# Ledger of designs, part 34: VH-VL binders against UPF0179 protein Maeo_1037

Target 1, 145 residues: UPF0179 protein Maeo_1037, of Methanococcus aeolicus (a6uvu3)
Amino acid sequence: MDKRITLIGSKIAKTGNEFIYCGVLEECSECRFKKICHDGLIVGKRYRIVSVRSAKHPCIAYGDGVKVIEVEPSNNFTILIESKKALEGLTLSHSDIQCNNILCKYYNLCHSEGMPEKYKIMELHEKIKCPKGNSLIKATVSTIN
Below, E stands for the ipSAE of ESMFold2; O stands for the ipSAE of OpenDDE; V2 stands for 0.75 times the mean of E and O plus 0.25 times the DockQ between their complexes.

## First folded at step 21 (VH-VL; framework fv_nezutatug)

Design i2 (from y5 with heavy chain G104Y; at its last look DockQ between E and O 0.76; V2 from the best seeds 0.00; counts 0 for: pae E 3.5 > 2)
Fold by ESMFold2, look of step 21:
Structure i2 (fold): chain C 145 residues (1-145), chain A 122 residues (1-122), chain B 107 residues (1-107)
Amino acid sequence: as target 1 above (145 residues)
Amino acid sequence: QVQLQESGPGLVKPSQTLSLTCTVSGYSISEGYYWHWIRQHPGKGLEWIGSIYHTGSTDYNPSLKSLVTISADTSKNQFSLKLSSVTAADTAVYYCARVDWESYYGDYFDYWGQGTTVTVSS
Amino acid sequence: DIQMTQSPSSVSASVGDRVTITCKASQGISSWVAWYQQKPGKAPEPLIYYASTLESGVPSRFSGSGSGTDFTLTISSLQPEDFATYYCQQANDFPWTFGQGTKLEIK
């Protein structure tokens, strides 16, 4: 898809960062900059920041201000999946790994936000040693488009 | 419809403070824009001096930061430049300009004043 | 500071010629480049922003291209009223900086 221009909080405005667009906030409903912030973004869609302008602008939703960014859709995720389900090219239904160990070094790969209902396995990487004993493999997956 | 007009003395002595005012008509300076000062030295390119948002937030060119003050008076729809301790190197045409960050990008100067020539000489 | 190196410093061309002016940034600036035309005794006027988007009212013979570090302004068929000095400007980071200018002279 085409690049989009939007605004995001200055503290998280870094190239490579990703976010999920959640729609127009109530605080922004009468904002003069509503179009610039929101035009062309799809609610629930994950975006990757590909460039950042350094100037800050005031914003009611972000106390440290916002910066202008360029974004592109992020369709590829790195996650952990059960090794027995892992075959490149296979489409799977999303199923959360049952583990609430927030201090685990793999936590974010087991609990990736913004995961679609279904995904396609694009590439398999290394198996990992799960502290809970689960048989998991790191994979790059893609949303179905 | 937006018009910007610079005003101030055209001749300033070395070591004095240069003081310029930009009067904006056809638009309120408080309505979400950044207001800039830019200068052009004789026969040379353009140099950005600094900017102000109407609430007083400023950004200055680091090369001029200790010498520059930009201020705004929203009741008069004006913003001003003071440049202290001037030398002959500050002789230039001074422009005020607008950046419309409400537009798609907010990344260029869409309206300029006509410019005012300032000469620093004894 | 991001340096904008503009080339050539001057160009002499005939009416009807295609003219290109280049601008190189000292670091990547995506497409955050604007181009201005300045006629003698007047303020600069915007031609192009975001590297390639024409400002309203600018003739279609003007075009811009480039991304990253290398940018061009092209006049596809030079007209007598195009005699002016042209500047590029980056808007990626403060301080915003300009190229040194290109003076376009009619042969």
Scores: ipSAE 0.360, ipTM 0.724, lowest interface PAE 3.5, mean pLDDT 84
Fold by OpenDDE, look of step 21:
Structure i2 (fold): chain C 145 residues (1-145), chain A 122 residues (1-122), chain B 107 residues (1-107)
Amino acid sequence: as target 1 above (145 residues)
Amino acid sequence: QVQLQESGPGLVKPSQTLSLTCTVSGYSISEGYYWHWIRQHPGKGLEWIGSIYHTGSTDYNPSLKSLVTISADTSKNQFSLKLSSVTAADTAVYYCARVDWESYYGDYFDYWGQGTTVTVSS
Amino acid sequence: DIQMTQSPSSVSASVGDRVTITCKASQGISSWVAWYQQKPGKAPEPLIYYASTLESGVPSRFSGSGSGTDFTLTISSLQPEDFATYYCQQANDFPWTFGQGTKLEIK
């Protein structure tokens, strides 16, 4: 529906993979493929690869080259939320779990990138034993707009 | 405007190597795009043979990979096809063509040569 | 390899007719499909790319549609110069492959 065409490193160019678009790199500023790589994508937004073309193209930013892909914005996310906020059907404003332990296996779920400002809790999963004692629960959330 | 022209012998004996050259005019093959060979057996459909990128990277049809070599000569603005150990099955019209991968709208063969007939016969 | 199953293999039609040609891919290929017209003794000429984008200079009576596995080329009102063989082609994965072709003949 909201498909976009872009280029991505060949090593990660796989259907089903997701990435966060981080914007234009300095080395891309004068690249003739800048348009195809960057137009149509929003900085900070998470995208899911829905198709990959097999041809590999050279890229100054990716030594292994890039492939043309079609992407869609990701609308569903798995994250950790505070248990006290955990209610299916509830709309929340996103905020990261305050924690600086980057070595925690749950760090990415506590600090999920590309999250919308607001989301709806679609499904609650298991409670998570936070090493720091936070009362957390895994949830599937969806963008509301 | 862009033009492609195939050249080479129209007759090749079995077990020999078919050699064709595509001469491109109106566009430098080193500037971009990637360049393809396609063939069409008499009364049959189209078969993709392979391609070469301006970097020299090649892709071949797996059915022909062991027998096919595609190369480019940027100084002459040409790219070539070699098909070894030919048989009667390799009798076909051979086309060279260009693909614009830089297009935001997808790849297709936008320019074709007129084609050259190659007959494999003893 | 991705197979492009094109149908019909031949069709007889009259000037002014609506003609539809279909291609089915053996797997999902998004919109990476092109259509070509080939006349006897000539090289194929592009008509449609990316499933539905009309090549420059191609009459508007030609149109393409589809995504995923099912694709269609349509000629809304057949003209005398349209009698030819048509091919679909996928450019999603190497090796690139063509449909078997559809010969459009005058009834």
Scores: ipSAE 0.341, ipTM 0.787, lowest interface PAE 1.8, mean pLDDT 92
ESMFold2 (binder alone), look of step 21: mean pLDDT 89; pTM 0.923

Design i3 (from y5 with heavy chain H54Y; at its last look DockQ between E and O 0.49; V2 from the best seeds 0.00; counts 0 for: pae E 2.6 > 2)
Fold by OpenDDE, look of step 22:
Structure i3 (fold): chain C 145 residues (1-145), chain A 122 residues (1-122), chain B 107 residues (1-107)
Amino acid sequence: as target 1 above (145 residues)
Amino acid sequence: QVQLQESGPGLVKPSQTLSLTCTVSGYSISEGYYWHWIRQHPGKGLEWIGSIYYTGSTDYNPSLKSLVTISADTSKNQFSLKLSSVTAADTAVYYCARVDWESGYGDYFDYWGQGTTVTVSS
Amino acid sequence: DIQMTQSPSSVSASVGDRVTITCKASQGISSWVAWYQQKPGKAPEPLIYYASTLESGVPSRFSGSGSGTDFTLTISSLQPEDFATYYCQQANDFPWTFGQGTKLEIK
């Protein structure tokens, strides 16, 4: 297993939650927990929390403190892809859906962060009604290793 | 070398307050980790009492929370346990211990005191 | 509270024997389990942490395994100095809790 240990804000420290690691903050440079927080994580990569310890520890970045968590790299992603490309088992190169409507409820699915360069379509879900008329379908995709 | 040593009266009367102190040497309690009290009733298993951070934040066993107070004196590199309204059930060997959680993997009691026996008796 | 059900409560064995002690957690606790050895009149000493990591200075005949709810401590070849009481402990959730202990006696 590619399990890693880190710390995360107590309010978002829940099993099943995912986050994108954004790197070391300036205020973390001299923090005694820098190692546990940052070592082993890759900037821009999405991680899933697989376990949470109840103990809360002080953190200058998180006012409510942080908890120790175990995380795994996310291998499966739910995204929107163009319907014409949608075929289970097909390998695609990732590209965001070109749309600048950040207020769209599907924006994050069209512009998913932490995506691998290539992925395999594992499962197709429902077509969505794109407000701009794009023919899109929800898909579960998996990282190709 | 990190060392912990418990100290306090070995005999306490019922309804009185049990007071113990753990003196830490070889490591400053203000530099990290968090510090615990654990007890063991004669012939029985181990019971976690509570812990304290260098910041003063505490966690207590809910079964003892109303009766337990843990405090720290960083100037003396000590932390203490007070257990009020003691009964015979509080007769035990009391241990102080350190937990090195900061590595992420060291979530265990890596250093223990030798323990001090406290008997509750009239 | 998370219960750590340790078994057996006691075991008799001979030098050279393979001994296995089990702890079952009442809920999933990942690998946040430690094992301790305690000899009469002494404080517990750590053997294993994070379920399977050997504490520095502990003989390699000791090993730990498990994840989730089931955990085991194994002594591959029992030595005379290994006769003692062993405890598992979870550190996933407060209050931290211990198993009931396993007294390992000489047969």
Scores: ipSAE 0.706, ipTM 0.877, lowest interface PAE 0.7, mean pLDDT 94
Fold by ESMFold2, look of step 21:
Structure i3 (fold): chain C 145 residues (1-145), chain A 122 residues (1-122), chain B 107 residues (1-107)
Amino acid sequence: as target 1 above (145 residues)
Amino acid sequence: QVQLQESGPGLVKPSQTLSLTCTVSGYSISEGYYWHWIRQHPGKGLEWIGSIYYTGSTDYNPSLKSLVTISADTSKNQFSLKLSSVTAADTAVYYCARVDWESGYGDYFDYWGQGTTVTVSS
Amino acid sequence: DIQMTQSPSSVSASVGDRVTITCKASQGISSWVAWYQQKPGKAPEPLIYYASTLESGVPSRFSGSGSGTDFTLTISSLQPEDFATYYCQQANDFPWTFGQGTKLEIK
């Protein structure tokens, strides 16, 4: 029901990978594959690749070509949350963790791309030792429909 | 409507090169996506031989890759199959076909030729 | 290469019967299966693609189902024109491969 078919660059066409759909590129406006590439996808929505067909197809935007993939919306993803705010089932407003240490191994969990205004905590995992001393816990969260 | 028609010799001697042509009418092969050759053996089922994208890129069945060449002639709206060093095992009905991409996902053959029987015998 | 194994190899059935043909892939192929009908002396004709989507103009008595490795073509209430040979085909990986066929005959 929620599965969609699209094309993506062959280098990133792997089961389990995720991406954010950013819309139709200008150079794709007259592409023969434009419909299958873009129909049914929502700009700004995160998708997870659930299967990959092996054949490559030529593409202007991807030098190594593209592959046909099946995707699902990815509503659940992992972030770091302040431990004091973390309760399973709670809905929070998104608030960036104030840290610019791009060398931190947790950087991408503190600065998750494409975060909505609000999210629901689905599951809490381990607390982490933040190098900066923040009290953070790893959580699986869901975007609110 | 789109129509595909195979043409070529019905009888070929062992060790020769089999050469078949598919003529497409009602549709330009340069407006299509992929054009395929498939054969059907008398005692076996269907076997995919290979495909050509209209710009000239090809994919071949690995079991045939060193023996097969597929090419296109846009000016005649045709694409062709050459199969080298044939044996009796190459006796089959040969079909050309198109893969659908408009309503499908490039995942099935929506138009087939009528088929041409090729016998390899001395 | 992905092998497609059809079952049964042949079926005898009467007009009005419900017939089920199965196809098993040697590895997971998601829903990338097509089904074809072939009458003697004719090219195969597409029935179903993407496991369950009917090709345009195909009667609704034909249906397909399955995902992963196990796929089914079902014909409800057979008609005289349905007696033919049926093939499945996987489209997940090249080389695309076909099942060996199922011959559906009048009982």
Scores: ipSAE 0.583, ipTM 0.824, lowest interface PAE 1.7, mean pLDDT 86
ESMFold2 (binder alone), look of step 21: mean pLDDT 90; pTM 0.928
OpenDDE, look of step 21: ipSAE 0.702; ipTM 0.870
ESMFold2, look of step 22: ipSAE 0.445; ipTM 0.746
ESMFold2 (binder alone), look of step 22: mean pLDDT 89; pTM 0.928

Design i4 (from y5 with heavy chain T55Y; at its last look DockQ between E and O 0.44; V2 from the best seeds 0.00; counts 0 for: pae E 4.1 > 2)
Fold by ESMFold2, look of step 21:
Structure i4 (fold): chain C 145 residues (1-145), chain A 122 residues (1-122), chain B 107 residues (1-107)
Amino acid sequence: as target 1 above (145 residues)
Amino acid sequence: QVQLQESGPGLVKPSQTLSLTCTVSGYSISEGYYWHWIRQHPGKGLEWIGSIYHYGSTDYNPSLKSLVTISADTSKNQFSLKLSSVTAADTAVYYCARVDWESGYGDYFDYWGQGTTVTVSS
Amino acid sequence: DIQMTQSPSSVSASVGDRVTITCKASQGISSWVAWYQQKPGKAPEPLIYYASTLESGVPSRFSGSGSGTDFTLTISSLQPEDFATYYCQQANDFPWTFGQGTKLEIK
């Protein structure tokens, strides 16, 4: 629907990957590709890569070059939330799980990057066994305005 | 207005090197991105030969890779094609072209030269 | 290499007719297709890029559609200047490749 075209580092340019657009980097201010890289993207917004063109282009910020990609906004996320708060259809204020175990296989689901201030629970999945004993459930959530 | 013009010999003998030059006017090739060579075989067939970025980085059609060299001279506002060890199969109209990175995404050729006919014959 | 197959190879049509030319890619290329018009003795000229975006200065009777593998170029009401050969081109992967062409004739 709301597809955008941009460039991203060639090593990261894979269909299905997601990223947060963080704005124009300092070394990109005089880049010849600056317009194509940055026009139409919203700072802080999460995007999903839906296609990748294979050609590499030179880039100061990415030593292995960049590729042209098509992206779309990523509005649905899979995260872990406390089981006691989990009810389908419920709107919650965003609160990251307080855990610093970066080696945990669930780390990225507990520390979701780019989450909105509020979200709606769309679907509940399985409970997981948190190594620290937290009572957590996997959920698909959606951004709300 | 941007204009591209091919120049070079129209007749080349087998086993020799074909050398063509594209002269760009109305635009500096150093302000562009990629400059391409395309050829059209007699009767039909357009074939992409390769491209050069103005810093000298190149991409070539794998079918021609060991035989083709594309180079640029920004001081003369020119880029060139050399195709070694030519055969009758290299007889074609040769075009130089630019890709659009302003309204497009480097995905089509917005300006083409007029084309130059090259015949490879004994 | 991605092969681009155009059909038909030729079309005979009258001024005012609607004509549709198709192009099929041998694998998915998203919307990375351009269309060109070539008149005898002249270089190809761009009509459409990114499957459906009309190049500046091209008449609105030209339109493109499709995604994935199947693409079309449509001319809604032929004019005398539209009799030419048409090519599709993919820009998803190097080497960039062209369809074999479709010749649009006045007879």
Scores: ipSAE 0.568, ipTM 0.822, lowest interface PAE 1.9, mean pLDDT 85
Fold by OpenDDE, look of step 22:
Parts: C-alpha cells; structure tokens; sequence
Structure i4 (fold): chain C 145 residues (1-145), chain A 122 residues (1-122), chain B 107 residues (1-107)
C-alpha cells in the first residue's frame, strides 16, 4: 500500500509497533541519512512498522543504532470515547477526553496522538471504568479517507 | 567510479590463516556505506561471509564467526578478511563488495570486486 | 537462517523467449530481495533490488516482482548476452543468503 522506508532506533524496531513521527531533530539536520529518516514521514502522523531488517546501522541520535523499517500510516486506532457517542458506523470528529490525570492507565487512550480530524467507529469494545466517573467505552476507529 | 579490488595469496595451506585485502577506489570508505565479503566455492553458489563499517563494527555469518575477522583501514581505504584454520572447504573465489544501505531501498551489493581465487592445498 | 529456494536450477531457452526464475523465501522478507547475473569467470552484477527496482543500466527486458515469500525474475525477450547464472539474495535477516542459482543455457 502506502509503504514508506525509514530508520528507527533498534530497540523499538519491531513489526507491529507504532510510533508518532515528531519531525526532524536538530541533531539530524546535517545528518547524511536525513533523507531516508525524514522525507517520507509527516509530522504528527502515526505509523505502524510492517517490516524490519536485521542490520543495525550507525546513528548519532540513537546510541544503539538504527534499523531500516517499512512503515504504513496507521488507519485504525484504539481509543476511548464517551459512551453516549458510541455507535458502530458513526462518524465523529475527534476530541480528546478531557482529563489531567497523566498517571491514569487509560490516559493514552483518552489522549491518543496522531488521530485524524474525523474517524468512523468500526467496533465497540468493553466499557471502561473511569476513575473519575466518566462514562467511556473502548472503540476501534478508522480514518476516513 | 567506485572500484573494489581483492588482493592476497592465491594459495594457503590447511590449518593456516587466509588473509585478503580489498582496496577501494573512487570512494572513501570513511564516508559511509557497508562493506562485505562473499565467497563462491567452485561450481557452487554464493555465501555471505561478513561485513564491516568504517568505524569497525562487524557482522559475521554464524557458520564462520569463530574463524572470521574483518577489519578496516581507513587510512589506506581498505578492508580485510582473515579466515583461520582453513580447509579444502574454504577453497573459493572471494569477493569484496559494497552495499548501499543508506538509500533504504537497496540493501544489495551494488559494486563488486573482480574476485580472487584462493586455493587451500598442501 | 532464511533459505532462498531458487527454481529452476537450470533452464534451456532460445533467443527471444520469455524466461521466468522464481525464488521462495523460507519466511516473509517483505521486498528485501535482489537479483544478480553472473557470467563465467566474472563477479555477479546486480539486476534488481527491492524486489522490483531495476538497477541503473540494466535493460528493461529484465523485471522483478514479488513480496513476502515468493519472488520472480523475468526476462521478457531473451538476448544472446543473457545466457548466464542468476541468483536471488535476501537482506532481510542476517546471515544474508542467496538462492542456489539458475543456469540459463542456450537451447
């Protein structure tokens, strides 16, 4: 599909892993590998690693080196949504669940990064017992193209 | 134009150490890329031996790891292969080659030496 | 180790023929496959990399395809200079491995 080739730290280079591309670091501005690392990725977008080559290559930013990977934009996301909005097939505009408890185990599901502006609810999962009493449900959502 | 050239003795006695050198021209190994040794036994296929970066990091074929040492000399723009305790099974044409990993798309051997024949015989 | 099973081991063909060589990987290796041509007494020369990308200077009659485990090298119209031995190679995992080769002979 829409595969991109890039480099990523060897320790996190695993098929199935996802990451948010955050852009070019200052350390990378003069790097020989800037093109392969950065040109094919969009800042703020979430990518899934679909393949990893075993060879480890040198990197000034990663002390343990980097590996060549193939990535695809993530199209499906697992997030928490308000129960009252939870309907399979429904299209929603994304908004984070407002909560300041960064220590909550559900924080990342409530504040998912790299989300599209709009998504379609594909599948509803279990209700989540929110420590603050919010009525939330886990959902798989898909990017609307 | 990038060129690689293997050099070393064409005859090695059993149990001795095979030593080869690859001289690179047209490109400085200190500038990057990935440098490899491959061999081909007479009438057989190709076998990857190992690789090295200019800063000295190496990867070896596990089947040969205990016997193989690859090193690089950036001052001479060379990298070398040492294979210890050779037997008749090590008789082969030995190639040095370059890998362009830096493009991401091409982890393949884009430049090869002409190869040097090494015969292990008493 | 990842095995690259290449077939056929040999093939006889005539000038103008369409020739297909296959390589099967023992596990999924995405598109990290290259193809090489080797003539007697010479070093291998790259033909295809990343499964389907033609190396610079290689005639367009050569093409590569495949992803995952099954890969193919195709010569659309065989030329006299194409009679040689061909090898596939994977670079997905160490140790890098080659197919056993396909000798393309004149019929």
Amino acid sequence: as target 1 above (145 residues)
Amino acid sequence: QVQLQESGPGLVKPSQTLSLTCTVSGYSISEGYYWHWIRQHPGKGLEWIGSIYHYGSTDYNPSLKSLVTISADTSKNQFSLKLSSVTAADTAVYYCARVDWESGYGDYFDYWGQGTTVTVSS
Amino acid sequence: DIQMTQSPSSVSASVGDRVTITCKASQGISSWVAWYQQKPGKAPEPLIYYASTLESGVPSRFSGSGSGTDFTLTISSLQPEDFATYYCQQANDFPWTFGQGTKLEIK
Scores: ipSAE 0.696, ipTM 0.874, lowest interface PAE 0.7, mean pLDDT 94
ESMFold2 (binder alone), look of step 21: mean pLDDT 89; pTM 0.924
OpenDDE, look of step 21: ipSAE 0.692; ipTM 0.869
ESMFold2, look of step 22: ipSAE 0.263; ipTM 0.674
ESMFold2 (binder alone), look of step 22: mean pLDDT 89; pTM 0.924

Design i5 (from y5 with heavy chain E31Y; at its last look DockQ between E and O 0.64; V2 from the best seeds 0.00; counts 0 for: pae E 2.1 > 2)
Fold by ESMFold2, look of step 21:
Order: structure tokens, then C-alpha cells, then sequence
Structure i5 (fold): chain C 145 residues (1-145), chain A 122 residues (1-122), chain B 107 residues (1-107)
């Protein structure tokens, strides 16, 4: 894939961190940094930070300022899948896990933001103990676009 | 169209304070640019001194931190350098320079003044 | 502080020669390197930023490459106006630092 240069809040500007690009904020419509912040990023797409410059810059959207980062698309990430569907190499249509327990330690793996309509299972890991008794397995998946 | 011009004394005695001013024309220093001082030692090369953002926030080279003050006067469209307790090692050509975000990623000096020579000597 | 080490300190060359100048950073700086040309009695002028992007108005005979710690400025066919001193500069972290310079001399 290719690298893009953008700005992001200094608190999450660390190599290896990921984020979902959510589009131009209302506060940024006339911002002098609008081009560097937003050009070349796709709304809803997940990006991984691959480098960070240390200088902070002021930004109304981020009270602790922003830093210049290099990013690349993140197509591989970890989710929980029903064990009955989980075979390496299989392509699945995205389906939300039916669970509303926001205090669960696995919540973000069951409700991963930025999922495409389909994904391919790249690697299976261990089954987890779901508090509701669902049969779930941790998997590394790749987006298909 | 943007032009930078350094001004100040060319000769300063040891232990005194060096004061330089950069006058900016063709654009306002109140815009969101970073304004820098860089010096060039005879035979030693270029050294970044520090910068000021239009809101007054500064960053200084740690090797000079206790000796350097950079300030801005938006009413005169100027920014200034003061370097305390100078020695012969501070003899250099001093440049003011701009970094902006339109011509790059805020990662290089796109406009430089012509430079002013400062000699520290008895 | 990130140290930038240039090689060579000087080079003698003729019009039409290919010239390569290298710059090595003391730690990884991604592609945050700029190159400057300085003629006697004048301020440095930017040539390249982000390791390989040519500044507007700079001839295509200049090129830059590298990432991480090792960076190169190349002049593919030297012209009379290219005899000058060249500096690299890192912009990854403050203090921004420069290489010691490479003087390109006439043979």
C-alpha cells in the first residue's frame, strides 16, 4: 500500500496506533491545515500510524494539540467470530455479535469499528470465555475492498 | 513575495547580549507560520537556534535554552532574537527563516533572510 | 539530539559529472530530510524536502533518496551553477540539525 501524511491528536499519535478517519469536522471547514489533515484519506477507512514527528501544533479539535504522522491503510485486524464460521482462508460477510455488554473486556473485539462488508480469515487464535456463553474465537482478518 | 530582513549590530563584546530583529514583508507574522532563527558559524556550518509560533509559543535549541529569547511584535510585523552572555563562539552569520505548511509538511525552511554577520570580539 | 553526518566533506568535479552526496542520521528519521544549496555570500536555498520531493523551480537533475538513516542527494549532470556547498537537515525532532556541509569544487 502507500503512505499518507496527516495530523492527529497528540494523545494518540504513537507508532502502531490505529484510527478510523471520520471526515472533515465542522470546526475544520475553514482551517488552514485542512488540506494536510484530510487530503487522501477515505471516510470510514482504518489507518495505522507508522511514524510520528514530535512537534505539537495547535488545533481547535484537539485541546492538547496535534502531531504530524505518516499513516498507511490498516487492512489486518483482530475480531471475534462465531467458532462455527471460523476457518482460515474463508471469506465471510460482516455480522455484528448480538451483545450489549459494554463492560465486557472483549467488547471492542465483538464490535470492531470500520468493518467492511466482507473479510477474509487470515489466522485463528484461541477461543475466549464469553460471559454470555457465546462460542467465539479470536481471529486476525483482512479487509476485502 | 514574502521577504525577510535581519537587522542589528555587527559587533558585540563578550558577555553582552546579542539582539537581532527580523522584519517580515509581504505577509503577516500573525498567520499560522513558524518563524525561526538559524546561524552559520565560520567553518562549522549551520545551527538551528529556535522558533516562535504566531501565538507566542517558542522552542529553543537545548544547547542555548538558558541564553536564548525569541519574541514577536505583531504591530511591527517583526520577530526578534536575544542571546545572552555571548562569547567568540557566537560569531556567525545569523539568518531568520520561515517554515510554512503550504509548500511542504512544515519540515523545511522555504524563505530565508539574506543574513547578518555578527562578530563577538573585544 | 539527532546528528547528521555528511560525506564527503568536499568533492572536486567537472561539468557533466554525476555527483553523489550522502547524509547519515544517528537514529531513524523516516523521510524527514531536506537538502539545501548555498552559494558564497548568500543564504541557503531549499532543493529537496521529505527526502525526495523537489522544491518548485529546482532542476530535475537534482534528486534525493533514502529513508530511515541513510539519505542521498544526486546531481545527474553537473552544471556550472551547481558549484556550491550542500547541506542536509533533519526535521523529525527539535532541535532541527544540519549536516556539516559538502563543498562541491571545480576541477
Amino acid sequence: as target 1 above (145 residues)
Amino acid sequence: QVQLQESGPGLVKPSQTLSLTCTVSGYSISYGYYWHWIRQHPGKGLEWIGSIYHTGSTDYNPSLKSLVTISADTSKNQFSLKLSSVTAADTAVYYCARVDWESGYGDYFDYWGQGTTVTVSS
Amino acid sequence: DIQMTQSPSSVSASVGDRVTITCKASQGISSWVAWYQQKPGKAPEPLIYYASTLESGVPSRFSGSGSGTDFTLTISSLQPEDFATYYCQQANDFPWTFGQGTKLEIK
Scores: ipSAE 0.504, ipTM 0.774, lowest interface PAE 2.1, mean pLDDT 85
Fold by OpenDDE, look of step 21:
Formats: sequence, C-alpha cells, structure tokens
Structure i5 (fold): chain C 145 residues (1-145), chain A 122 residues (1-122), chain B 107 residues (1-107)
Amino acid sequence: as target 1 above (145 residues)
Amino acid sequence: QVQLQESGPGLVKPSQTLSLTCTVSGYSISYGYYWHWIRQHPGKGLEWIGSIYHTGSTDYNPSLKSLVTISADTSKNQFSLKLSSVTAADTAVYYCARVDWESGYGDYFDYWGQGTTVTVSS
Amino acid sequence: DIQMTQSPSSVSASVGDRVTITCKASQGISSWVAWYQQKPGKAPEPLIYYASTLESGVPSRFSGSGSGTDFTLTISSLQPEDFATYYCQQANDFPWTFGQGTKLEIK
C-alpha cells in the first residue's frame, strides 16, 4: 500500500525481488534523475519490487540501463536467531549473530540487512547447525511499525 | 511550448514504403522523453507503432516490427517513421507523440501532433 | 500483449449526467494507465495519467481510479464539450495498447 516509485538496474528489475536502498552514489549526485531514483527511499531499508515497467532508461551507474519500478517496504524477513530467544509472538530487538565467516552459507541470514530495530517472531522454522557451534533457528519475523 | 507536427506523403501505393517525419519544436528530442508513433485506422481505435529514445534505442509493436523503422535526427529535431510493404490495412491517421517518464508518474502521451492522413491506394 | 477491454463501446447521456467508463487489463498493470479524449478530426488529448492523476488544465469533473486490472474514468457532471470518444491506455509493458474506445453521445 505504501508504494513508491524509483529506478533500478534493468537486470535486477523483477517483480518480487528485494533490495536494500543504500543511498545516493557519488556519480548520482548531479544526475538529472536523482529525484526519481532517490527521493522517497530510506537508507538501509529493504524494499520489494511490486511492479516493473518494460522501458529502459540510460544510467551512468548501470551500464545496462535502469527501469522504473514500484516498490513497497518489506515487512517480513527470514533470519537466524539464537535458539534461546526463539519464541513465536515474542518481540525482539535486532542484533546480528556475531560471526565473521563470510563464506558461510548462512552469513546473510545471520547478518540480515535492512532489519528494523525491533521485530516480532511470526514463525519458527528448522534449527540450523552452525559450523561454529551457535545454537540458531530460522525464523520469519515481521516489522512492528 | 512543445509542438509536434507530422509531415509526409498522404498517398502511398501498395508494397511501397510509407515515410513520415515528426518535427518537434519547443523541446530538444536529444534531451529526454520517449518519442512515439501511433496510428488510427478510419473509424477504429488507436494502435501503438513504436518509439525511440534520445539514445537511439527503439521499441516496436511486435505486429509491425519487421516492417517498421523509427529513427531520429537530433540536428533537425526530428524523428521519423518508415513502414515498408504497405497495404490497405496501413491506411490511417498517423500521430507522433511525446511521453514523459522522468517524473516516474508521467507515463502517458502528453503532447500529440495533429496527425497526418496516409492512404494506401493504387 | 496486454489487452485493454473498454466498456461500454458507446453510451448516450445528457448534460449533467454522471458517466462512468471502465477498462479491464488482461493482466496486472499497477497504475500505468492513462485516459484520453478524442474529438472528431482531432488528436487524442490526455485526461488522466497514472490511473488517477488529472492532467493539467483538465476540468475537475474528470477523475480516474483503479489499480491492478480494473480502471475507471468518471465524468461527474457531463458538459456539452465532453461528448467525444474516450480511450484508456496501458504503458506497463510494450507494446503499449489502447482500449477500443467509448463513444459518448448526446441523448
């Protein structure tokens, strides 16, 4: 419902895809389309693409051009949480799992970007066997606000 | 203000190439926007033919793609339509039009030419 | 291609009447719909874009609504100059396509 218009690289412009808005790039600072690309988005927030227009537009940041998309804030996230904190219906303050193994297949779930400060555990999934021995469980969480 | 005007022969023989030009004034086609061709067969609705961007990128209606070529001449602030192997089905009023995309919301034909009638006849 | 099914094909109405024209897309197209008015011998003129945004200079009696697949153009109180043919158009995907048109005639 809270849809916003922006531009994104044509190759990643697909309905259902999500991205984290990272702010204005240096090369975009003087771009005439800065407004459409950046206004209305919040740095660090995750957005879901809800529609894509087929037309491609030139962009200095994306060699393959960009497409106009409609996005909405992503409200649901899949993350790994400590098992001891895993209770459906519980509200938690977000904190990343302390781990520096970027090669771990669970790294992104342990270090999820665009997470709200607080979230509610909506559903618990399977336990994850952490190579470092952390007791983790996969959970679907939802933003509270 | 922005103005578009179609020009070209009003009569084309079957199997020949229809050639039209849209002259734009009040705005440089090299600056932005999409520039489109639309036609309307007598007593019928509107059919999108294709478009060209200032970068030269084109999009065509698949039903006409093999027969249509759209080009631009920025030095003259014009863009053109060529439709080859015309038949009576290509008899129509041809419009050129501009489309705004830069706002993200202005995705419509905001300026139209007055249209030019092209009749395909022996 | 995305089909835009416009209804009715024609409508007779009187000055002051409320008139509603609908357009149904064959698939979801968000709000990428525009409405145009065309009078005989003239080019179409834009009325509404992005489903519900009124084009500059267009009287407020015109309004658009809808998203996804179902769209509506409404004239709240028909004026003499409003008798014309109206078209919806989608610009979500190429090829851009128009509805077949609605001819609004005087009763």
Scores: ipSAE 0.433, ipTM 0.805, lowest interface PAE 1.5, mean pLDDT 92
ESMFold2 (binder alone), look of step 21: mean pLDDT 89; pTM 0.923

